# Ledger of designs, part 28: VHH binders against o14958

Target 1, 349 residues: o14958
Amino acid sequence: LNFPTYDGKDRVVSLSEKNFKQVLKKYDLLCLYYHEPVSSDKVTQKQFQLKEIVLELVAQVLEHKAIGFVMVDAKKEAKLAKKLGFDEEGSLYILKGDRTIEFDGEFAADVLVEFLLDLIEDPVEIISSKLEVQAFERIEDYIKLIGFFKSEDSEYYKAFEEAAEHFQPYIKFFATFDKGVAKKLSLKMNEVDFYEPFMDEPIAIPNKPYTEEELVEFVKEHQRPTLRRLRPEEMFETWEDDLNGIHIVAFAEKSDPDGYEFLEILKQVARDNTDNPDLSILWIDPDDFPLLVAYWEKTFKIDLFRPQIGVVNVTDADSVWMEIPDDDDLPTAEELEDWIEDVLSGKIN
Key: E = the ipSAE of ESMFold2; O = the ipSAE of OpenDDE; V2 = 0.75 times the mean of E and O plus 0.25 times the DockQ between their complexes.

## First folded at step 11 (VHH; framework vhh_7aqx_2)

Design W06 (at its last look DockQ between E and O 0.80; V2 from the best seeds 0.68)
Fold by ESMFold2, look of step 11:
Structure W06 (fold): chain B 349 residues (1-349), chain A 124 residues (1-124)
Amino acid sequence: as target 1 above (349 residues)
Amino acid sequence: QVQLQESGGGLVQAGGSLRLSCTTSGFKLDRYAFSWFRQAPGEEREFVGAISWSGGSTDYADSVKGRFTISRDNAKNTFYLQMNSLKTEDTAVYYCAKSKYRYFDYTPDEYDYWGQGTQVTVSS
């Protein structure tokens, strides 16, 4: 992504007891950095200044949007922090309407800009044409839901919209009020379909029509797909969502021919094993994390110039990697399935 | 529709305890701050204490600090005020109130929904 040079204008506001009510009422969407006390030593001051510069750059890039950017010092403004109810020092919070959303991703300008742009959108995207159906169907690497409702005034649409707010911006919610679109997608009135990433067919959520609570619970029960892409905007939340203290991790650079081919093999394995509740493969495209490539290569002792698959311990980053010969031969889907079976059975750990 | 209903008031001797409840409906407990206020005859409503939208932060008026505790039970949609070591000065009508916002404040005008109040009378 192409960012302008920071122009030096101060756009991030330091909140205090004196100004917070005016600032909070001014914007429907606020990006709030609740930061740890700034130490007087040069290292911690520099690290804070870098984060402040990131926020100022994001504020500059988004200056034509109705988004406020603020920070709260956890020590200097401890009484204000108490009133605002923030518990975790060093966290970044997004205040949208009456919702408070914790940002669990990389503190980087491009990541924050994309995250905030997704949040200023309505929680549900309306599909009303065949062209939009085709665009919807091309989204393969996200969890997505789509529902058919009578109108925007439907109590069932409103329940769907409230459920969508719970997962915004991480899970994509779509709706249609158009009978033609519904027929194209084989949706019945008040039906909601759930799409797991990379799967050929959706799941019709049972027992329509639904309350908000029923939709939220269904999505929560299905938010660990068989194959999921690690994204910078949710990387820490995804890492906390491990299975038995491990992640099965696959590195595949989508823009590279070998990475593309390996990803296609991973998709096939996922499709053939989607009924296995013990399997969730975390796909990492190294292009999404340019600053972490060197760290991963050193930590895991692997070459990210080539596709890789392994098991990573969530607590100490200890890891074991499948042996893929250095002659550019990629494993078959069967070879991956055999390796995965060994991992899940405990032969590989 | 937003509704708040206090209960648990009554007559108690000084040094005693009472637990007030505020049963709620029509709003999400984790989106708004919540407070208890009280009003003695001829006085303005005064802040007693608050609990944050997250449930992790509380604050109290100096006159009740260390004696009163606010808590929340999300499963029951209920807020509580545990009042210990009661004094005759604590005699008042107690109100529960929902903030307009995710933050709390000390003045009644920051609150958009109120219970009807419950009388607490502390006798010597």
Scores: ipSAE 0.542, ipTM 0.851, lowest interface PAE 1.6, mean pLDDT 88
Fold by OpenDDE, look of step 11:
Structure W06 (fold): chain B 349 residues (1-349), chain A 124 residues (1-124)
Amino acid sequence: as target 1 above (349 residues)
Amino acid sequence: QVQLQESGGGLVQAGGSLRLSCTTSGFKLDRYAFSWFRQAPGEEREFVGAISWSGGSTDYADSVKGRFTISRDNAKNTFYLQMNSLKTEDTAVYYCAKSKYRYFDYTPDEYDYWGQGTQVTVSS
């Protein structure tokens, strides 16, 4: 994705008591940056300007889309903020219809553009062809659900759509009305299958047919994968989803042969331990975060040219990393499992 | 079908407390703001308090600030008005209302569904 140079046109609008009703009615999709007051401090001003420029650039790139971009000053528009229900300064909210989605990822133009483009799509993707099935099957690093329904008018499909709205765009929902597709995916009527990232087999959600509530509850209960990929668009949310104040973090560059192999070992470990609710491994591909690589190397005192796995304290960033010999041999699945067990038992901390 | 139903009203002595409930159905609670209004005999309906779509933001009329608290329970599709330190001037029919939008406002015109109301009487 290539971004043009900012053309100097201001597209981000300050939201106020005077214009908020009109703006909210005008846009079906609205990006709202709820920001802290801009002080006279030069650093604070510069930081704000940087955020604004990012939003302006996103607005420029997506100008052909019916997306609004607004900012709300928490101090100047305190009453408005209350009316709108925004209480966390520094947050970016996406208003899509009657839904509010908090963006808790990297505040970068490319990330935001992709996020918004994804969000513009329907919460459920319909699969009706072999090619689309193949595309579905190739998705391994997202939580994904797929259901087979009689038609778009099915009450169960409607429930499924409503459920999907709770998780869009972070969890992917798919549906089919095609018997052939359903057969290929081994789906029965009104069945919904849940795919955990990197797992070979889905879980058929029990007790079909499902209500919206049942689906939402199930997904919430299972939304922490044993192995999950850190994504720029949700990196902060993911990081906040720690277990007992720690993250088991694995760095592996998928494009690197060693990284790829290490990832395959991690997948195996995850599959072998998928029933352990206390285990969640956070996989970070350095290629997804080029600007953070140096920071991580410095902070964790590791070499990210090589695969790494460690335990990180989310509060103070203290960490312990598995020693991997330089003899080009990666740890076996068994060795990783042993190390993980030591981490989970508190032996390694 | 959208429905709002108030409960919890009654007779209470000045200085006492009441908790009103508004049970809702027919829509997603977390998609809208909600408010409490009240109307005394011969008076116009007035804003009492509101809660945002997320439940994280509330606002109140000056006359009830510090005494009244609004909360919500999404699992029960219900929001509440806790009224403490009640005064005789708080006597009114209390209405819960659903905002047309995700935001709340202080005027009744911005609300599309209303409960039937519950009588609150504060005696001296």
Scores: ipSAE 0.727, ipTM 0.903, lowest interface PAE 0.7, mean pLDDT 94
ESMFold2 (binder alone), look of step 11: mean pLDDT 84; pTM 0.853

## First folded at step 12 (VHH; framework vhh_7aqx_2)

Design X01 (at its last look DockQ between E and O 0.93; V2 from the best seeds 0.00; counts 0 for: pae E 2.1 > 2)
Fold by ESMFold2, look of step 12:
Structure X01 (fold): chain B 349 residues (1-349), chain A 124 residues (1-124)
Amino acid sequence: as target 1 above (349 residues)
Amino acid sequence: QVQLQESGGGLVQAGGSLRLSCTTSGFKLDRYAFSWFRQAPGEEREFVGAISWSGGSTDYADSVKGRFTISRDNAKNTFYLQMNSLKTEDTAVYYCAKSRYRYFDYTPDEYDYWGQGTQVTVSS
């Protein structure tokens, strides 16, 4: 997105017990910053000012949308925070209708604008043409679901839509009411297919038709794909979702020829091993996190100008990285699979 | 259709314990705050305690703080009020109530659905 300079207009409202009911009623979508107390310390004041400016810039960019922007001081409004159910100071919450969504991503204007624009959308995207099927098929780096229903009035579509609300905006839900589209996607009436990222074939969710609860439980049980991309908008939640205290991490810059090739090899390994519940590779494109490149290079003692794969301990950030010589070809899928097997068996630790 | 039903009331001696249940249906538990209220004969309904939409934030009336605990079981669609160290002053009809909103407040006006009530009687 092309970001303007902040124009200086105050658009972010400070909530108190006196005004919060009126403000919450005014907006169907509201971005709320539950911030830590601001001390007289100059460092903490500057940090708060920077975050406040981010929120004001987001509010400016989205001023033509019906989105409210507010903040709640954790100390000055402790009683209000208790009533609102906020338990983590420094968090952003998005109030959409009766939903409360915790934002677990980078506190940056471009990240927040795109996140909020995704939340304005309906939770289910309707596909009704061949071009839209092709666009759907090209999405490979997200978990996505697609279902075929009689109409938007179908009780089974409504259950699907309610399930989609649970995962918005992180998991993409699609539906069609068109028999031609359903035929192209090999969808039966009231069937829902689940697509793991980077896989050629979906999983038909068993026992159609489904309740909302059955769909939600299925998605929750399949929310740790064999290969997943780390995203700024969910960075902290993804990192907390480790397996046996570790992450298998792969750095591949998609825009770089070697990174692109390495990513293609990673996809092949993931496809060949999608039935292994112990394997989940976290792909990081360094271009998504420009401010963290230097930190990662220093912490892991690796060079991110080239592809890397390693094992990171989540508690102390200790790590072990596969040898990929500077002047040598990238590892084959077989070499990666052998290394991964050594990691999972404990030979590399 | 939203429904709330209290259970678990009865007669208990002072110093004893009792656990009330509020079984719910027709809405999602993680969207709304919930509260327990009580009403003694000839008195207005009195706030007892609340639990937020997240289940992580609770608040209690001063008269019950430290003795009563609210909890939620999402799998059973049920809210609980654990009442310990009961006093004769706790004798009342206890009501569970769903807030219209994700937030709770201390007045009955904020709540759009109520259970029928369950009698708690604390004897000396």
Scores: ipSAE 0.524, ipTM 0.849, lowest interface PAE 2.1, mean pLDDT 88
Fold by OpenDDE, look of step 12:
Structure X01 (fold): chain B 349 residues (1-349), chain A 124 residues (1-124)
Amino acid sequence: as target 1 above (349 residues)
Amino acid sequence: QVQLQESGGGLVQAGGSLRLSCTTSGFKLDRYAFSWFRQAPGEEREFVGAISWSGGSTDYADSVKGRFTISRDNAKNTFYLQMNSLKTEDTAVYYCAKSRYRYFDYTPDEYDYWGQGTQVTVSS
């Protein structure tokens, strides 16, 4: 992704007691950076400037969109911060209508641009054509839901839409009012199907029709896939979602033949173990994180030019990796499964 | 339909405690700030305390700081005003209010829905 050069125009506004009401009313979508006080320390100043310039670039790229960009100094505007309910310094918040969404991903211009663009869209995508069905079916690395409803005026669809708002843009919600589409997807009236990443078959959410609360609860209970892709826009949140203080991490470059093959093996292992709630594999494509590759290689002492799988302690970053000889073939599904079992049993840690 | 309903008011002796509840319906609780106001006879309605949309931030009038605490239970769609060390000066009708936005304010202008109020009487 090639970003434009900063044009020197300041687009990010400092939010204060004087202007916050006006600003909040002006924008339906507002990106708010709640930042620590900027001290006279040069390092702190530089860090702040780096964040600021990222936001400026994002603002520049999205200038044609009705998105506001503001910063709030936690010290200078302490009272305002209290009023607005912000208590975590260093956080980026997106205010969309009456919703507040915390961004917990990589603070990079490209990531933020994509994230914001996704948020501009409606929480539910309507499917009404065969082509759109095909597009829906091709999505394999996201949690996705799809429901069949009588119409957009249906109370059950409205509940579905409200539920979708809780998870936008991280989980994708789809709906159809078309009987043909519903038939193609084997949906009954008011049925909602839940698709786990990389799984072949959906789960029909039990006890239809659903309230908003029921949908939200179901998704929350099932939002940790057996195999999930680490995404820059939610990388920190995902990392915090560890199991028993560890992550099973698999590095594989999908665009590389070996990486692709390894990923396919991982998918198979995941499918075979989808009923195990204690298993969650975090797939990381190095291509999604070009700036972190060197860091990971150094930290974990691994070569990311080839597929890797290991267990990482989230507290101290201590890790153990499966030995994959360079001259040997990739591990079989059975070998990977055995290794994973050893990890889960505590034999490998 | 948006509704706010106060409960828990009554007569209490000075130094005593009361817990007021505000039960809400018709909107997403976690998307708005909420406040407690009170009005004594012959006085203007005054800010008592507020809680932010997330529940992570609260603020109080100086007259009640250290004595009153606001909390919320999203599962019950209810927020509370715990009043300790009550004084005769705390005698008033207490109102819960929903902010128009996620932020709270110290004036009633930014609040779009109110409860009917609950009487709190503190005797000497």
Scores: ipSAE 0.734, ipTM 0.905, lowest interface PAE 0.6, mean pLDDT 94
ESMFold2 (binder alone), look of step 12: mean pLDDT 84; pTM 0.855

Design X02 (at its last look DockQ between E and O 0.87; V2 from the best seeds 0.67)
Fold by ESMFold2, look of step 12:
Structure X02 (fold): chain B 349 residues (1-349), chain A 124 residues (1-124)
Amino acid sequence: as target 1 above (349 residues)
Amino acid sequence: QVQLQESGGGLVQAGGSLRLSCTTSGFKLDRYAFSWFRQAPGEEREFVGAISWSGGSTDYADSVKGRFTISRDNAKNTFYLQMNSLKTEDTAVYYCAKSRYRYFDYEPSEYDYWGQGTQVTVSS
């Protein structure tokens, strides 16, 4: 998405006890920045100003949508912050209807625009045709769920929709009411299938029909797939979801021939090892994070113009990377599996 | 159907403690703010305290601050009011209330569902 130059109009409203009820009633979707008090430190002031400009630019780009943009100063409006229930200074919250969603991604205009555009959609996408089934099946790099229900008035569909709201926009929920679509997907009435990224077959969620709570718990238990893509809109949540304080990280640029090939090898390793609950590989496409490439290359002492796989300690940024000589072809699936076993056993790091 | 039901009221000596419970159904606890109010005979309902949609932010009337604590148990769909160091002026019918919104406020008109109330009587 190409962004216009910021036109200088104030679209982001500072909330106070005097205006917050009017502003909250005006919009069904609000983007709210709960920011730290502005200090006298020039570095901190510039960082805040950059975030303010990002919000103003997003507000400008989305001005024709019914989306409000607001800020709350954590100290100046401490009483209001109490009433609103915000507990993490510097956090960005999205208020959609009666839902409050914490944004755990990169504070960047393009990321926020796409995140908000995803949130204005319904939490469940309805599939009604064979073409839509084909589009659904092409989605391989997301966790996705699909269920077959009698109608939108079904208590089981409503439970599914409520579960979907819990994970929107990060996990994709689909439903059909069409018997032909259900037959094509081998779905029974009130059955829900769970698709782990990059796997050949879905998991039929056991013990249908389900309550909302059963669906939410199942999804939470399965949010650590064997191979997952790091996304800008959830990068901090994913990064904190480590295994014993580490991440197995694979850099593979999908648009580059070597990166594409390496990713295909990673998919095969993941499929062959999906029964290992201790294995979760975090795939990072450097094209998704252009502002972080230089930082990662310097911090990890690696070349991101080549595929890389390593172990990163999330607390101190220590890392160990698999040696792939420049004159060699990419590692085989077996070589990757051997390296991964050494990591998981503690022989590496 | 949204329902709120208070329990745990009774007679207690000044300086004593009581714990009130509010059992809820028909709404999601993490979407709305929640408050306790009280009403003495011949008086209007008075704000006692509130807990946010997140469960991490609370506020209290000055008259009870430091003595009363609001908490939430999501697994039991229940809110609590722990009342310590009770005074005779704490005598009232206590009501639990669901906010219309994710935020709390001090006016009863901000609350769309109420329990039937439970009597707390503090004797000297």
Scores: ipSAE 0.641, ipTM 0.888, lowest interface PAE 1.2, mean pLDDT 88
Fold by OpenDDE, look of step 12:
Structure X02 (fold): chain B 349 residues (1-349), chain A 124 residues (1-124)
Amino acid sequence: as target 1 above (349 residues)
Amino acid sequence: QVQLQESGGGLVQAGGSLRLSCTTSGFKLDRYAFSWFRQAPGEEREFVGAISWSGGSTDYADSVKGRFTISRDNAKNTFYLQMNSLKTEDTAVYYCAKSRYRYFDYEPSEYDYWGQGTQVTVSS
């Protein structure tokens, strides 16, 4: 992704008691950076400037969109911060209508641009054609839901739409009012199907029709896939979602033949173990994180030019990795499964 | 339909404690700030305390700081006012209110829905 050069125009505005009501009224979508006080320390100043310039670039790129960009100084505007309910310094919040979404991903211009663009879209995508069905079916690395409803005016669709708002843009919600589409997807009236990443078959959410609360609860209970892809826009949140203080991490470059093959093996292992709630594999494509590759290689003492799988302690970053000889073939599904079992049993840690 | 309903008021001796509840319906609780106000006879309605949309931020009137605490339970669609070390001056009708926005303010005009109020009487 090639970003434009900063044009020197300041687009990010400091939010204060004097202007916050006006600003909130002006923008339906507002990106708010709640930042620590900027001290006279040069390092702190530089860090702040780096964040600021990222936001400026994002603002520049998205200038044609009706998105506001503001910063709130935690010290200078302490009262305002209290009013607005911000208590975590260094956080980025997106205000969309009456919703507040905390961004907990990589603070990078490209990531933020994509994230914001996704948020501009409606929480539910309507499917009405065969082509759109095919597009839906090709999505394999996201949690996705799809429901069949009588119409847009259906109370059950409205509930579905409200539920979708809780998870946008991290989980994708789809709906159809078309009987043909529903038939193609084997959906009954008011049925909602839940698709786990990389799984072949969906789960029909039980006890239709659904309230908003029921949908939200179901998704929350099932939002940790057996195999999930780490995404820059939610990387920190995902990392915090560890199991028993560890992550099973698999590095594989999808664009590389070996990485691709390894990923396919991982998918198979995941499918075979989808009923195990204690298993969650975090797949990381190095291509998604070009700036972190060197850091990971150094930290974990691994070569990311080749597929890797290991267990990482989330507290101290201590890790153990499966030995994959350079001259040997990739591990089989059975070998990976055995290794994973050893990890889960505590034999490997 | 938006509704707010207070409960938990009553008669209590000075130095005592009460816990007020405000049960809400008809809107997303986690998208708005909420406040408690009170009105004594012959007095204007005054701000008591508020809690932010996230529940992570609260603020109180100086007269009740250190004695009153606001909390919320999203699962129950309810927020609370714990009142400790009550004084005779705390005697009033207490109202819960929904902010028009995710932020709270100290002025009643910034709130769009109110409960019916609950009487709190503190005797000497």
Scores: ipSAE 0.573, ipTM 0.845, lowest interface PAE 0.8, mean pLDDT 94
ESMFold2 (binder alone), look of step 12: mean pLDDT 84; pTM 0.860

Design X03 (at its last look DockQ between E and O 0.87; V2 from the best seeds 0.00; counts 0 for: pae E 2.3 > 2)
Fold by OpenDDE, look of step 12:
Structure X03 (fold): chain B 349 residues (1-349), chain A 124 residues (1-124)
Amino acid sequence: as target 1 above (349 residues)
Amino acid sequence: QVQLQESGGGLVQAGGSLRLSCTTSGFKLDRYAFSWFRQAPGEEREFVGAISWSGGSTDYADSVKGRFTISRDNAKNTFYLQMNSLKTEDTAVYYCAKSTWRYFDYTPDEYDYWGQGTQVTVSS
């Protein structure tokens, strides 16, 4: 996104005991930054200002949308914070209707704009055409669900819709009421299929029809893919979802021929090992994180102009990387699998 | 249909303990704040305590601070009022209430659904 220059208009409002009820009633979608007290320290002040300006820019870009932007000082408005139930300073919350969504991604204007734009959409996307089916099928790097229901008035669809709200916008929910679409996707009435990222075949959720709780539980149990793409809008949450204190991390630039090829190999490895619950590979496309590339290269002592795969300790950022010769071919799927097995067995750590 | 139902009230001696429960249905528990209110005969209904939507925040009336604790169990759609060191002045009908919002308030105006109440009597 190409952001405009800040026009100097303050759009972010300080939330207080005096105005919070009015503000909450005014906006169906409210972005709330719960921030720590701003001290007289220059560094702290500058950090705060940087966050504020990001929100101002987002507010400016989304001015045509009915989105409110507010800030809450944890110290000055301690009583209000208590009323509102916020206790994690430095957090960004999105209030959508009666839902509260914590944003745990990169605090960047472009990321937030995209996140919010996605969030303002309905939690379920209805598919009713061939073109939309094709679009659905092209989504490979998200967890996605699709259900076939009798109509929008179906109690089972309503349950599906409610379930979708639990995961919006991170997991994509689709539905169809069209028999032709259902047939194309091999869906039976009230069936919901779950698609793991980069997998060819979906899993039909067992024991249809489903309650909201059953759907939510299933998704929660399956929300850690064998291979998943790190996304700026949820990067911290994803990173916190480690296995046994480590992440297997693969860097690959999809837009680069070598990166693309490497990714295809990773996909194959993932598909071959999708039944292993102890395996989760985190794919990071450097193009998604241009400002972090230098940091990662320095921290991990790797070259991100080429594909990399390694194991990272989440506690101290210690890492071991697979040796990939500069002038040699990319590792085969077998070589990657062997390396991964060594990592999982503790041989490589 | 939204429903709130209190239970656990009764007669107890001063210094004793009671645990009230409020069982809820018809809405998402984790999206709203909840409160306990009480009303003694001839008195106005007063705020006792509240718990936020996340359950991470609670607040209490000064008269019950340190003695009463509110908790919630989302899996059971129930929130609780643990009352310890009860006093005769705690005698009242206790009501659980659902906030219209994720935030709680100290006045009943922002609460849209109430239980029928449960009698708590503390004898000397």
Scores: ipSAE 0.718, ipTM 0.899, lowest interface PAE 0.7, mean pLDDT 94
Fold by ESMFold2, look of step 12:
Order: structure tokens, then C-alpha cells, then sequence
Structure X03 (fold): chain B 349 residues (1-349), chain A 124 residues (1-124)
């Protein structure tokens, strides 16, 4: 994304008890930064100013969207913060209609723009044509769900839509009301199929039809796929989710021929091992994280211009990496499976 | 259909305790703030206390601070008002109310749905 230079125009509004009702009612979607008190300390002031500039740039880029940008000082407006229900200083909240969404990603302009653009859409995308089915099938690197319902007035569709709101924008929810589309996707009335990333076939969620609660619980139980892509907009949540304190991490640059081939081998390994609950491979495309490449190369002592796979301890960043000689072909799926088995059994750690 | 119904009112001696419940339906508890108000005979409804949409932020009128506690149970769709160290001036009809917006406020006009009320009588 090619960002303009910040033009210096104030677009981020400081909320107070005097103006918050007017500002909150003006926008259906608000990006709200609940920030720590800005002390007289010059370092703290500079850090706040850098974040304020990020927000102003995002507001500039999105100025033609109906999105408001606001901030609340945790000390100066402590009473307002109580009314609004915010309890983590330094957090960024997105207010969409009657929903409040906490942002768990990198505080960067490109990340926030992408995240907000995803949130201005409806939580469920309707599929009504063969072309739209093909577009849906092309999405392989996200968790996605699709359901077939009688109409938008169906209580089962409304339950599905309400479940989608819980996971927007991280998990993609789709629906169809068209019998032809349902037939193409082999969907029964009121059935919802769950697609794990990179798998050939979906799982029909058992015991249709579903309540909102049943759908939410199913999705929550299935949020650790065998192969998943690390994304900037949720990177901190993903990094924190392993109880055992390790990640199997694979670097593969999708736009590079060797990276593309390695990713295809990883997909095969994931498909062949999707029933192993102890296996979750975190795929990182270095192109998604240009500012972290040098840090990872130094910390892990690896070369990210080549495919890499290793195990990383989340607590201390210690790591062990599979040896892939410079003059040899990429490992086969079997070689990767053997290495993974050694990692999971503790032989490599 | 949005519904709120208070229960748990009654007669209690000064210094005693009482717990009010507000059972709700037709709205999502984590989307709105919720408040208790009370009305004594011949007076306007007055704010007692509120709990935020997140459940992590509460506020109370000065007259009840330290004696009353608001809580919620999302699984039971219920809000509570625990009233301790009751005084005769706490005698009133108590109402639970759902905020119109995601924030709470201190005036009744910021609330769009109300229960029917439950009588609390504190005897000396």
C-alpha cells in the first residue's frame, strides 16, 4: 500500500465528557485510542506523538470513509473512560454499531487501514452465483464458514450472522440462499461447513440447525489449525496462544519460487496430519513483515532469503532450525514429517 | 422483544442486606451498559449505579457507594444489585434499565428499556 505524506490536518478528535455523545453518534464506525496519560517526560511525549501521527495518517487515508478517529486520555478523562467501559490503557478499540472490538495487532498505519477496511463490510458475505463460488473456493489461507439458508429472514441465518459478528474480521463467514449454489457446494438446508486453512475438504458442523452459541463454541474450539499464516493484524494474539510454549515456525516467501514450492510441501504435510491435535505450523511470509526480517535473521541466526523451518520457544526466543543445505533440493513431505515427529517427541528442541 | 424484570424486593430492617435481580431477554448483555435507578414517593427517579458493557467498570451514586454492588451473569442473562448496610432513605421502588448506547450515564433519558420495578422498604 502506497501511503501519502501526512498533510498536517487534524482528523483525530480528543474526547471529553462535553463532546463524546456528539462524536460517538456522528460515526457508525469509530477507531478509539484509549491512551496512557501523557506525562511531562519528553520520551513518553514523543512515543505518544508517534502513535498520534499513525492515527492521523490512517484517518487521512480513510477520510472518504464514514470512519471516525478519536482518543481518550486515561487520566484527564478517567470518568469518561468509566462510562465507555475501557479498562486497558494503551489499547485501541473499534466501535462498530453496538459492538466494541479490541485491536490486537501492530500499531502501524498499513495494518490499521487494512483492518478497518475489513470491518466496514457486513459480517456475512452472500454468495449467489457460480463466479462467487469460485472466488470463495480460491480463499485458502483463512478460516472460513459457509451456510445455506432459506432467506435473510431465517432464524438460522440470523443466528449465523450473530456468530459471525463475534469473529469479524478474523474469520470469514459466507452464506447462500440460492439452491444452485448450495448444490454446487453440496450444502444441505441450514447446514454450515467449516473450512480449515489449506485443507481440501470442509467439515460439516454437526447437529444442524445451530444456535448462535453452538456456532461460536464450535469456531472457538477450531481456532488452532494445522497450518496457519501469521498476520500482522492479530500477530500478538497468535504468538501468545500456545500452552506448551513452543511454535513450529516455517518461513516461506510465497512470491519466490523456492518459497512457493516449500509452502506447497507444507500444505501437503498439514493435510496429511490434520488429525494430530499437537501439530500446528505457523507460516510466516517475510514479505508481510518487512520491518522484522532483520530482527528474525539476527535472533534466529537464519537466512530468510531461503525457506526455513524450526521450533521457537515463545518465552526466550531460543530456536532450533532444520538444516537445508544450500546445494540440495527442498525437503520432501516425508522428510518434513520425520523432522516434525522428532520435534514433537522432544528429540529436537 | 426486550424485557427486563426485577425481583428480590421486600421489607428489611435498617443495617440489613438485600439482593435484587434483573432478568433480561431480547438483547446482548455485552453490547450495552446497565443501570439501577430508584424512586421514592414524590421524587424523581435517581441513579443508583451502573455497570459497563464490558462488565469491568462500575460507578455508583455517592449515597450508596461502598454499600451497594452491581454485578452481572451473562450466562443467566441477569444483573444484580447487592445492597448492604441499608438505611431508611434507601426505601424506594428499584428499577433496572438498559442503556440506549454502549455507555452509561446518570439520567433516565439515556435508557430505552426499563423493568416494572420492585419495592424495597427499609424499616427503622
Amino acid sequence: as target 1 above (349 residues)
Amino acid sequence: QVQLQESGGGLVQAGGSLRLSCTTSGFKLDRYAFSWFRQAPGEEREFVGAISWSGGSTDYADSVKGRFTISRDNAKNTFYLQMNSLKTEDTAVYYCAKSTWRYFDYTPDEYDYWGQGTQVTVSS
Scores: ipSAE 0.450, ipTM 0.821, lowest interface PAE 2.3, mean pLDDT 87
ESMFold2 (binder alone), look of step 12: mean pLDDT 83; pTM 0.845

